# Ledger of designs, part 105: VH-VL binders against q9umr5

Target 1, 268 residues: q9umr5
Amino acid sequence: SYKPVIVVHGLFDSSYSFRHLLEYINETHPGTVVTVLDLFDGRESLRPLWEQVQGFREAVVPIMAKAPQGVHLICYSQGGLVCRALLSVMDDHNVDSFISLSSPQMGQYGDTDYLKWLFPTSMRSNLYRICYSPWGQEFSICNYWHDPHHDDLYLNASSFLALINGERDHPNATVWRKNFLRVGHLVLIGGPDDGVITPWQSSFFGFYDANETVLEMEEQLVYLRDSFGLKTLLARGAIVRCPMAGISHTAWHSNRTLYETCIEPWLS

## First folded at step 5 (VH-VL)

Design q28 (framework fv_nofazinlimab)
Fold by OpenDDE, second read of step 6:
Structure q28 (fold): chain C 268 residues (1-268), chain A 123 residues (1-123), chain B 112 residues (1-112)
Amino acid sequence: as target 1 above (268 residues)
Amino acid sequence: QVQLVQSGAEVKKPGSSVKVSCKASGGTFSDYAISWVRQAPGQGLEYLGYIIPIFGTPNYNEKFKGRVTITADKSTSTAYMELSSLRSEDTAVYYCARTQYDILTGYSDHDYWGQGTMVTVSS
Amino acid sequence: DVVMTQSPLSLPVTLGQPASISCRSSQSLVYSDGNTYLNWFQQRPGQSPRRLIYKVSNRDSGVPDRFSGSGSGTDFTLKISRVEAEDVGVYYCMQGTHWPYTFGQGTKLEIK
């Protein structure tokens, strides 16, 4: 039998968004128990990410308990950060494959059309004013807002991303790293035509420097310091990078080719 | 000069709902956070929640979860606070207050307040 | 929730004399950015609250220099060097560091 699959949605999403993914999984891996967690849907996805992590933790614990052989996580967009944090705080998770589906793993610094309905035009350069405050950090989008021009504010004020990245020292850093390293495989999926994740390389732990030049994962301080285990995972062959062009952000979970190429191989 | 102008006094029956408005002027509404604070007669201040209009989703004090709804209309620079299932204990002056980022001083919270809206809940 | 405790709750003062109000928080108000989001508000009779001090010690525009704020961590103080008649009202400390934001009980300043 196939290991259960747990799906975590992204910002402003719901379980309905994954109907095609469910179909694909059912077709290619019949009998797979797939659970799309219907928590923090829609506007509720703007709740603080730590709150979401707690909620999702409560939901996944029973599933994991019933699957001693392990489970697979498919985490889309913002959900990918939730899942990474989840795996960091859980000392007893049994995740075989963690599939990060177009997630801003190194943060977000963009005001694309997808977000423009939330943000006025050209808010990207000014969002730090709100996000790096106690007020802004009550919203998920600010929890992983990573302004390369205000790195000091990010490092000091980010209550989520900077912590799970180990970019700011905290007493749980070592334990979180240990926990996260329990994952069998980290499958990173994303692409240049995403149009939302900015930069799109964030899905692969790449990100802007102070000049908005995109640096790769191996150039990131979190990798170099192995602050949460990326270097270790890479060394053991546990990181899979699956870039794909021609896929918009809202299509990652519904594209059959993407599924067959980047997701399906890791569901066995 | 930034001003917050609230709607007029309300008299409501228990179990009903009240919706108070707060219109902001003299600044860029989208850059604000609008908070709601209430004060029962002769009592202290109690925080209800706030909204950042550009996010559109409010943050509530859990004490009022399920009864308070905070919204914002960017087109009119107006924030709203609706309180449902009113009780006598909800009798209070309700204030809106602004939070913003100041270039010189940085983050500035609750620097401007509305004039208050008296809400009386009585049978 | 963070509990803000003010002392005293009633403060009778003679005109021209100094006044001091204490505010204690149940936990540190230092935010990750290094700022301490502690405010002092003045509420004169029949008026809306007015912010006097922000981030512990910064006076708002138009606030007389006879008002001063100090403190760190969990202990804060508002001082009035020379109380004037217009200072009559209730003073509140407020923390904006931890959600939900909370106020002290208020200190009622009256003239003897």
Scores: ipSAE 0.418, ipTM 0.795, lowest interface PAE 1.9, mean pLDDT 93
Fold by ESMFold2-Fast, scan of step 5:
Structure q28 (fold): chain C 268 residues (1-268), chain A 123 residues (1-123), chain B 112 residues (1-112)
Amino acid sequence: as target 1 above (268 residues)
Amino acid sequence: QVQLVQSGAEVKKPGSSVKVSCKASGGTFSDYAISWVRQAPGQGLEYLGYIIPIFGTPNYNEKFKGRVTITADKSTSTAYMELSSLRSEDTAVYYCARTQYDILTGYSDHDYWGQGTMVTVSS
Amino acid sequence: DVVMTQSPLSLPVTLGQPASISCRSSQSLVYSDGNTYLNWFQQRPGQSPRRLIYKVSNRDSGVPDRFSGSGSGTDFTLKISRVEAEDVGVYYCMQGTHWPYTFGQGTKLEIK
């Protein structure tokens, strides 16, 4: 029998978005128990990410306890950051495959149509003013706002992303690293036509330098220092990179070719 | 210049709910936090929560969580605070305030408060 | 929650003399961005509160320069260099570093 699958949605999202994903899983792995967590739906997805991590943690504990052979996580967009933190704070998780669907793992710095829906009077260059304040850090989107022109403010003010990435010190960093390293496979999915995640390479731990030139994962200090285990995972052969062109942000969970190529092989 | 105008005084029975409005005029609404603070007669100030209309999600003081709801309507530049399951201890003047952070200019050196709404909870 | 403690709670002053109000926090108010979110408010009888000072020492627009704020970490002071009749009222310190945001008990400034 197949390991259970837990699905964590993204910003302004709900379980309904995953109906096609569930159909694909049922076709290729019939009998798989799939749980799409209905927590922090819609506007509640703007709650601070640490609050979301606590809520999702409480929901996943009984699911993991009932599956001694392990579970798989499929985490979409902002949900991928929630799952990163879950794997770090849980001393006893039994996750085999962590499948990250177009998640801004190194943060977001975008001037896109999606951002204009959320911030109609502001540009990406100005969001650091509110995001790197105590007020802004009470909202999930600011928890992973990563302005490459104000990296000093990001490092000092980010209450979530800088900590889980090990970019700023935390008392629990060593334990978080050990916990994260228990994952079987880290499957990274994303692509240039996403249109929301900016830069799209953030889904693969790449990000802008101060000149907005993208540096890939292996050039990041986080990787080079092995702050939470990326270098160790890559050395184990446990990181899978699956980029795909032609897929918009809202289509990652409903594209059959993407599923067959990037997701299906990692569901056991 | 900027003005916050609150709805009028209310007298409520224990167990009922009250909804206070706060209409902003003369400046930007969406780009600032709208805070709700109360003051019982002869007492100090107590923070209930806030909303940044541009994000749409409120943040509540745990003491009031489950009883307070803060919303904002950007089209009318109006914020609302609703408090349910009223007790005599909720008798207070409720203030809205446009405080802190302007996304475009950084930290605001202007702070604006409504005139206050007296809510009396009595049998 | 962060406890804000003001002293004195009652402050009788003579017109034209200086006045000083202390505020102490139970935790450091330095945020991770390096800023200290300590504010001072004035409430005149029958009126809404008015912010005088933000981030320890910055005066709000329109606030007279006889008002000044100072301090760091957990220990803060509001000073009025020469008290005027219109300064009567209650003064509150307020921290915006840690949620929930909290106020001191208030200091009532009265003319002798």
Scores: ipSAE 0.394, ipTM 0.743, lowest interface PAE 3.4, mean pLDDT 89

Design q29 (framework fv_nofazinlimab)
Fold by ESMFold2-Fast, scan of step 5:
Structure q29 (fold): chain C 268 residues (1-268), chain A 123 residues (1-123), chain B 112 residues (1-112)
Amino acid sequence: as target 1 above (268 residues)
Amino acid sequence: QVQLVQSGAEVKKPGSSVKVSCKASGGTFSDYAISWVRQAPGQGLEYLGYIIPIFGTTNYNEKFKGRVTITADKSTSTAYMELSSLRSEDTAVYYCARTQYDILTGYSDHDYWGQGTMVTVSS
Amino acid sequence: DVVMTQSPLSLPVTLGQPASISCRSSQSLVYSDGNTYLNWFQQRPGQSPRRLIYKVSNRDSGVPDRFSGSGSGTDFTLKISRVEAEDVGVYYCMQGTHWPYTFGQGTKLEIK
């Protein structure tokens, strides 16, 4: 009787990371069909986000078709951006709750231990040089690299995020907005102790200005212009913000208190 | 100024392998991708693959998949292209080329090329 | 793979006259970011290719303004408004939109 749940993982991740999430859902909503998609695992998570969107789309279509009353999405980290695009490109999705679990919805700009593991000698100030090229855009992390000091390059070179956020024009923008607006609830989760997503407010559509001062969602041009429907969703009461302190990036899918507070209420 | 310098000409027997080097200077090695393109005598250009050193990731043209391996050594700013199971049809000049975005000059796609390395496969 | 077709393959030109090279792709070269990654290269005999044009119409630094690129979608043109002796060589179009990246077969420009 519970709607099926589809889980999309993040960068260098796999379905195994969600074992605790599955346990929580089974305890509170027994009988829920949960599908954790085993696509683009590990190194394959570096593939371009549009390629991942196509692959995940093919996987979710039959699941949605079998659930005429709707489905829920739980999308973690980079996976939240995949789900953003899925909701826009699918003319007939039946998603009720889209639960975005610490995803860089306005992009990433920051030096972290994880970034240094990926780019041992590169500072955040220099990543724009490789990321804003066609070859850089062949890698998922560059698809959402958003350097606030080179916003003109981001707008011209981003093959994914600038388009899905309506920051640059696209022929399909009107259709993408219409499709995205079909979602029942947009549940945004994140927090200051994440340690990877920088700025952490990116999970709530906040981001750096040119001075690295964070401007919240309501101050963003994409919100003010209602480029893909955020202002409309907020006015409809469809946006839920659930910030929580004390949770590191790899713990969002395995913290019981977070699950009970931010996720469980949206799994009808 | 960016410069790509390749290793010298090679003569190989059918069935052997060849490894060509491409040393980059005049820029941060991690800030760009290195591509490999070949040209048989009197023929056009054919793309083999590329490497992005900062990600440690490669992408190969399916035509060469299983025979080509591209690697990079960041400490020496050098990229390598190894081609195995050589055939006479692999006789060509092999080029490395760079891709970078530079704010001062704008977008650059395969903006700098090495001098080329002639690989001759004969029995 | 995307097939790039150039015409003509051989282009004899009188010094000081204009020259035009066509390049056609088997599918649209508009990338998901709205940009078109169509490049033009010049290769003089015995030399490495040199990029002249990127993103359809942008000239590289040091490339004379007599070289111009135009086109959209699947049809592209490289024009030389006034051919000089130094322009002799083979010209290639290249697409960087779809993997694997592919080149046209080349157009040999010769002085007649």
Scores: ipSAE 0.015, ipTM 0.480, lowest interface PAE 7.3, mean pLDDT 87

Design q30 (framework fv_nofazinlimab)
Fold by ESMFold2-Fast, scan of step 5:
Structure q30 (fold): chain C 268 residues (1-268), chain A 123 residues (1-123), chain B 112 residues (1-112)
Amino acid sequence: as target 1 above (268 residues)
Amino acid sequence: QVQLVQSGAEVKKPGSSVKVSCKASGGTFSDYAISWVRQAPGQGLEYLGWIIPIFGTANYNEKFKGRVTITADKSTSTAYMELSSLRSEDTAVYYCARTQYDILTGYSDHDYWGQGTMVTVSS
Amino acid sequence: DVVMTQSPLSLPVTLGQPASISCRSSQSLVYSDGNTYLNWFQQRPGQSPRRLIYKVSNRDSGVPDRFSGSGSGTDFTLKISRVEAEDVGVYYCMQGTHWPYTFGQGTKLEIK
């Protein structure tokens, strides 16, 4: 039978958002055990990402233990960063496919309508003032706020993203890299019409330089230095890139064509 | 001028709850963190928690987690601290404070405190 | 929780003389951004606390230059170069680096 699938939701989200995804999986892979984790739902998704990682870790351990053949992760938006950290901190994970569904893997820097709904008095140019403080780092969105005009502050203050990306040194970096490299496939999904993830290429490990010019994954220092294993995974043939136009941020988990093209092939 | 005005003194019975308000005037309410700190008579200061209204979420000291709730109403520029299951040991002056971060310079050189609200827990 | 220890707890001082208060933390207060979030507060009798110093050595607006902060890592000092009658009160150090934020037990400054 099919390997179990674990789903991790995004910012201000819950398990309810994945009804269509579960329908698609049931149609193409009947009998698959799918667990959508009901942790850090709604406003609780603003809790620090390391706190979320610990909670999700406790939830996935028994699922992985019951599936010696392996499991798949589908991790949406902010949830993709939680899953990045899970794969690094777990010495014994048995994840085959890690499917990152429009997740800001190199961070977020943008004033989308969605973010303005969350932060109506804050503009992207000013968010660094709050985010790169000890106070701000107690909120998940600040854990992956990556202001390209204040890169020194991001590198020194980010308590999460800069560490898991190997952009700042950490005592556990070697172990985290070894653990992450255990993954079978890293499936990266995203697209230009997302409208929330800024730049959208962050879902593919691309990001702004200081002039807001996007540099792709292979131009990033973290790739070139192989800080957490991206270069090794690419050389192994384990990275899958599946960009798709025409999909808004809240539609990645409910688009059938996206599912059939980018997700379905990696669930067997 | 920034001013924080707190609600009046409260006398509560053990096991009840209290909700203290903190109304901000002057300056931007939503872009600042609002902290809650208490001081038992003749004793030192103890941090309860804080909220950043623009993010709409709060952090709590583990000692009070499950008993304290901090909220903010941006439309009225008012923060609230509710403490439940009151004990005699909760008798204290409760303060709200507002700070602004500028991480190029650190904490703002402006830090504002409310006048304090005396909460007495007695039978 | 980070424990903040102040010394002395009682500080009788003659008017016009200098005063010094020590504060030690159980853990380094250097945050990952390179800043040290150590603050000093003054509480005059019957009043709310007032921040004097933030980030070790920066004076808040309106704070007299008689007050100065110094230190690094786990050891910090607040100095008053010449004590005035209005300085009577309790002084607290406070760390904002590690959650939950914690205060020292306080130093009561009294005029002899």
Scores: ipSAE 0.015, ipTM 0.532, lowest interface PAE 6.7, mean pLDDT 87

Design q31 (framework fv_nofazinlimab)
Fold by ESMFold2-Fast, scan of step 5:
Structure q31 (fold): chain C 268 residues (1-268), chain A 123 residues (1-123), chain B 112 residues (1-112)
Amino acid sequence: as target 1 above (268 residues)
Amino acid sequence: QVQLVQSGAEVKKPGSSVKVSCKASGGTFSDYAISWVRQAPGQGLEYLGRIIPIFGTANYNEKFKGRVTITADKSTSTAYMELSSLRSEDTAVYYCARTQYDILTGYSDHDYWGQGTMVTVSS
Amino acid sequence: DVVMTQSPLSLPVTLGQPASISCRSSQSLVYSDGNTYLNWFQQRPGQSPRRLIYKVSNRDSGVPDRFSGSGSGTDFTLKISRVEAEDVGVYYCMQGTHWPYTFGQGTKLEIK
């Protein structure tokens, strides 16, 4: 029997986006109970990430309670950050595979067409002026805006990402790390043709330095200091990296080859 | 000199909708959030919501679930608050106020207020 | 939602005497940037609210120095060193740290 799967959507998204993913799971793992959470849909996805974490937490508790053998999470785009926080704040989660589907795990720094739609007059170099204000931090996208040229402002103002990554101190950091380390597998998926997640290596915990040169996960201070357990997870063989070229941001949940290569093997 | 000028008093029937305007002058409209606050006769202040024109989005106090809509027209530097399904309990003076949210030009929280718009709901 | 509680709700004061209003929040108003977004407003009869104090202790331009704000975390105070006739009105504290922003119930200052 297969463990249940819980799906968390991304920015300006809803459960409808996952209809092909559900079809693929049903074909390869018939009988799997898949729950796509219909919370913070559409424009409500702009609400602060900590508010979303609380709402999704309330929805996943009864699902996890009904599955003593464990569950899998598939978390798309912004939803991957929600799932990162869920795994840290829940001291009793029973997640086996956490499948992060093109999520900006180290943050976002890019004025892609998607972001330009939301902020049409703002260049990526100027977005820090609003995002790192108290008002900006009331919007989800600003909670993971990571301007590599204003790292001091990011560290002081980020109410979400800097805390969950252990880049800024928090009273709960030790408990959050312990809880996150309960996960069986961290499956990271992303690719160079995504077109939205910038840099795309953010999906693999890589990110820009002050010169906009990408440093991979193993070169990040959060990894080297093992701030929330990445180094420990990698050492025990629990991190899976599955990059794939040729996939645009809205196609990760509807590409059969991607599903068969990167997702299917982790749905026990 | 910053000034917020609101539309005139309204008298409405229960079940109808009201749309109050707030026109800003002085300063750059898109650099500020516009908030809406109401005050029932003899009562305290209650926050309805706000809009940040540059984000093109509004945040609402959950208490007004689905009844309040806040919009902004950048071309006329005017913000609007529409409240639907009016009840007698919605009788109040409705105020707009501005907040600066740019870290480089400074933070200023509800520093200028409109003159208020009396909305009376009666049958 | 953050609950803002003011005390007293009614404050009769003799002209020239000091007045003090307390405001307590149900949770800390220190934002992640280290700032505390606690404001004080004055509303004279028939007028719009006017901001007196922002970020706990900063006076707005044109506000007399007899008005002062102080406090930290969850406990805040507005003081008037010498009450004048023009100070009659209702005073509100307001938090801008947590959404939705919330006001205290108001303190009515009256000359006895």
Scores: ipSAE 0.024, ipTM 0.487, lowest interface PAE 6.0, mean pLDDT 88

Design q32 (framework fv_nofazinlimab)
Fold by ESMFold2-Fast, scan of step 5:
Structure q32 (fold): chain C 268 residues (1-268), chain A 123 residues (1-123), chain B 112 residues (1-112)
Amino acid sequence: as target 1 above (268 residues)
Amino acid sequence: QVQLVQSGAEVKKPGSSVKVSCKASGGTFSDYAISWVRQAPGQGLEYLGYIIPIFGTAYYNEKFKGRVTITADKSTSTAYMELSSLRSEDTAVYYCARTQYDILTGYSDHDYWGQGTMVTVSS
Amino acid sequence: DVVMTQSPLSLPVTLGQPASISCRSSQSLVYSDGNTYLNWFQQRPGQSPRRLIYKVSNRDSGVPDRFSGSGSGTDFTLKISRVEAEDVGVYYCMQGTHWPYTFGQGTKLEIK
């Protein structure tokens, strides 16, 4: 029968946001056990990402243990970064498909309503003052703030993203890479009309250089150095890229065409 | 233990300004927002605004915007609330309270309140 | 601004009897995260306010279990199962869902 699916939500998200996704899965893969993790919901999604990783780790262990044939992860927005870390820190995960729905894999650099809500007087150009402080790193959104004009500050201050991307050295880097490489498929989904993830290519491991020109995954140092296994995964044919235009940030989990094109094929 | 100690009572003339201090001890000043709430004699509570000391960023209730200024001095762990263009209706006890930085979501951990500062505006 | 309305405004209670205070908001206090940011404060004569309840029904540390909060959406209740002499004072509900944060007008609890 079908492998269980574990859903990890995003910033200020609710389990109810995934009701359409669950309906689609039930229609195309009836009998699939889908668990939407009700951890760090709402304002708790602002907790530091390493705290979230610890909590989600504890929740997924029994689910994975009961599924010897493997599980699938569907991870939305910020949740995609949680899943990146889960795959790295768990030396016994059995994840087949890791499906990342519009997640800022290389970071975020854009003025969005979420950031305006948290930091109403700040623009993207001055958020580095807040995010790269010790206090700022206590908020999840600052853990993946990546200002291309202050890349040295990002590398020194990021307590999460710079480490899991291998952009800064860490004692566990070799083990994290080995663990991540056990994933069967890395399915990357995103698009130009998202409106929140900036640059949208961050969902595909692309990002701004110092002139705000987007460089794609294959031009990134983390890919070229194979810091956590992207080059190895691509060589194995394990990376799937599924860009789609016309989808806003809050619609990735509720668009039927997106589901049928980018998600459904990877839910064995 | 967390403790907030406010400056003493003040008597001011209409049209003048008053500056009330709130000194924090027994906890980390930068971990929390400092809020200001007032209470006119025999009346209810009214929220003026708050400051996030680590940034120096203050937020004001629109009713007081342009008249109220909230500042913080991290080196002395002291927050200040200055109210200008005083009217008789500004006669109240002014309280500071320590709240979590996520005050924008309306959730506060355990808030500790200062003892209050009586400000009397009389002609 | 969100208007918070309390009833009754004056609550004379016999020692050892239960007491109940209602609070109604002009708008739903359910935030987009599914949480309801409704708080209850106690102010004893001559003292600063003290928070008793947060997020509708959660007691702060040190608050006796005879205090309980309940409600949803726009209608909330604070109950004292057995009033003691130390409970005299004014009780305020406060919403923290919508800026600016607003308080109810207060309920004065007195021993009769």
Scores: ipSAE 0.006, ipTM 0.406, lowest interface PAE 11.1, mean pLDDT 86

Design q33 (framework fv_nofazinlimab)
Fold by ESMFold2-Fast, scan of step 5:
Structure q33 (fold): chain C 268 residues (1-268), chain A 123 residues (1-123), chain B 112 residues (1-112)
Amino acid sequence: as target 1 above (268 residues)
Amino acid sequence: QVQLVQSGAEVKKPGSSVKVSCKASGGTFSDYAISWVRQAPGQGLEYLGYIIPIFGTAKYNEKFKGRVTITADKSTSTAYMELSSLRSEDTAVYYCARTQYDILTGYSDHDYWGQGTMVTVSS
Amino acid sequence: DVVMTQSPLSLPVTLGQPASISCRSSQSLVYSDGNTYLNWFQQRPGQSPRRLIYKVSNRDSGVPDRFSGSGSGTDFTLKISRVEAEDVGVYYCMQGTHWPYTFGQGTKLEIK
């Protein structure tokens, strides 16, 4: 039998977006119990990420408890950051494959339609003024806003991403690292044609330096210091990188070729 | 010019509820947070909560959580504050205020306050 | 919750003389971004509050330059260099660093 799959959606999203994904899983792994979590849907996805983590944690505990052989997580976009935090704060998670679908793991720095809808007068160059305030940190999108031109503000003001990445100190960092390292496989998926996640390499723990040149995961301080276990996971052979061109942000969960290449092999 | 116009004074019995409106004109209603602050006669200011109309998300001071509900109707550019289970201690002038999302830095916009709505709770 | 304490509560001042109001917080108001979210409001009799100062020392648009704010950490001051008749009213400090946002008890500025 196949391990249960838990799906966590993204910004302004809901369970409806995953109907094709569920069809693919049913075709290739019939009998898999798939739970798409209907929490923080639509505008509620703007709630602070720590609030979302608490709510999703309460939902996943009974699912994990009923599956002693383990579970798989498929976490889309912003949902990938929720799953990162779940793996760190849960002392007893039994996640085998954590499949991250185009999630801004090192943060976001780009002008997107979502940002223009939320802050129509803001440009990516000045959004740090809103996001790095206490007010701004009450919004999920600001919790992972990572302005490479104001990295000192990001490090000091981020209430979420800088903490889970170990970029800013936290009393629980050692425990969070230990918990995260229990994951069986970290499957990273993303691509250059996403159009929303900026830079797209953020899905692979790459990010802009101060000149907006992308530095890949192995050049990041969080990797070099092994702050939450990336270097250890890579040495263990537990990190899978699956980039694919030609896929827009809203199509990662509905592309059959993507599913067969990057997701299906990790659903035991 | 930006202007916030609040509904008229209310007299309520203990245990009832009151719903105060705050209609915004000028500027973009959805680009700002609408905060609610009250002031008992001769007393200081007390923050109840805020809403961001474009998101529909509200945040409440825990002191009032369970009794206060803040909502917004973007189509009429109107925010509402409803307070239930009224007590005599809830007698106060209730103010709405409009600020930028970056309320604490002042941004480039002014903060704007409504004229206040007197709510009297007595038997 | 963060307690904001103002002194004095009553401030009688002669026209043309300077006035000073103190505000102390029970916790540091320095946010992790390095900014201090301390505001000052003025409420004239029968009117809504008006923000004078934000982030300790920045004057709001239209506020006369005779008003100035200063301070750091937990200790803040609002100064009026020369009090005018229109300055009568109640002045409140307010912190926006910690939720819930809280106000001081107010200082009533009176002309003697």
Scores: ipSAE 0.025, ipTM 0.539, lowest interface PAE 6.7, mean pLDDT 87

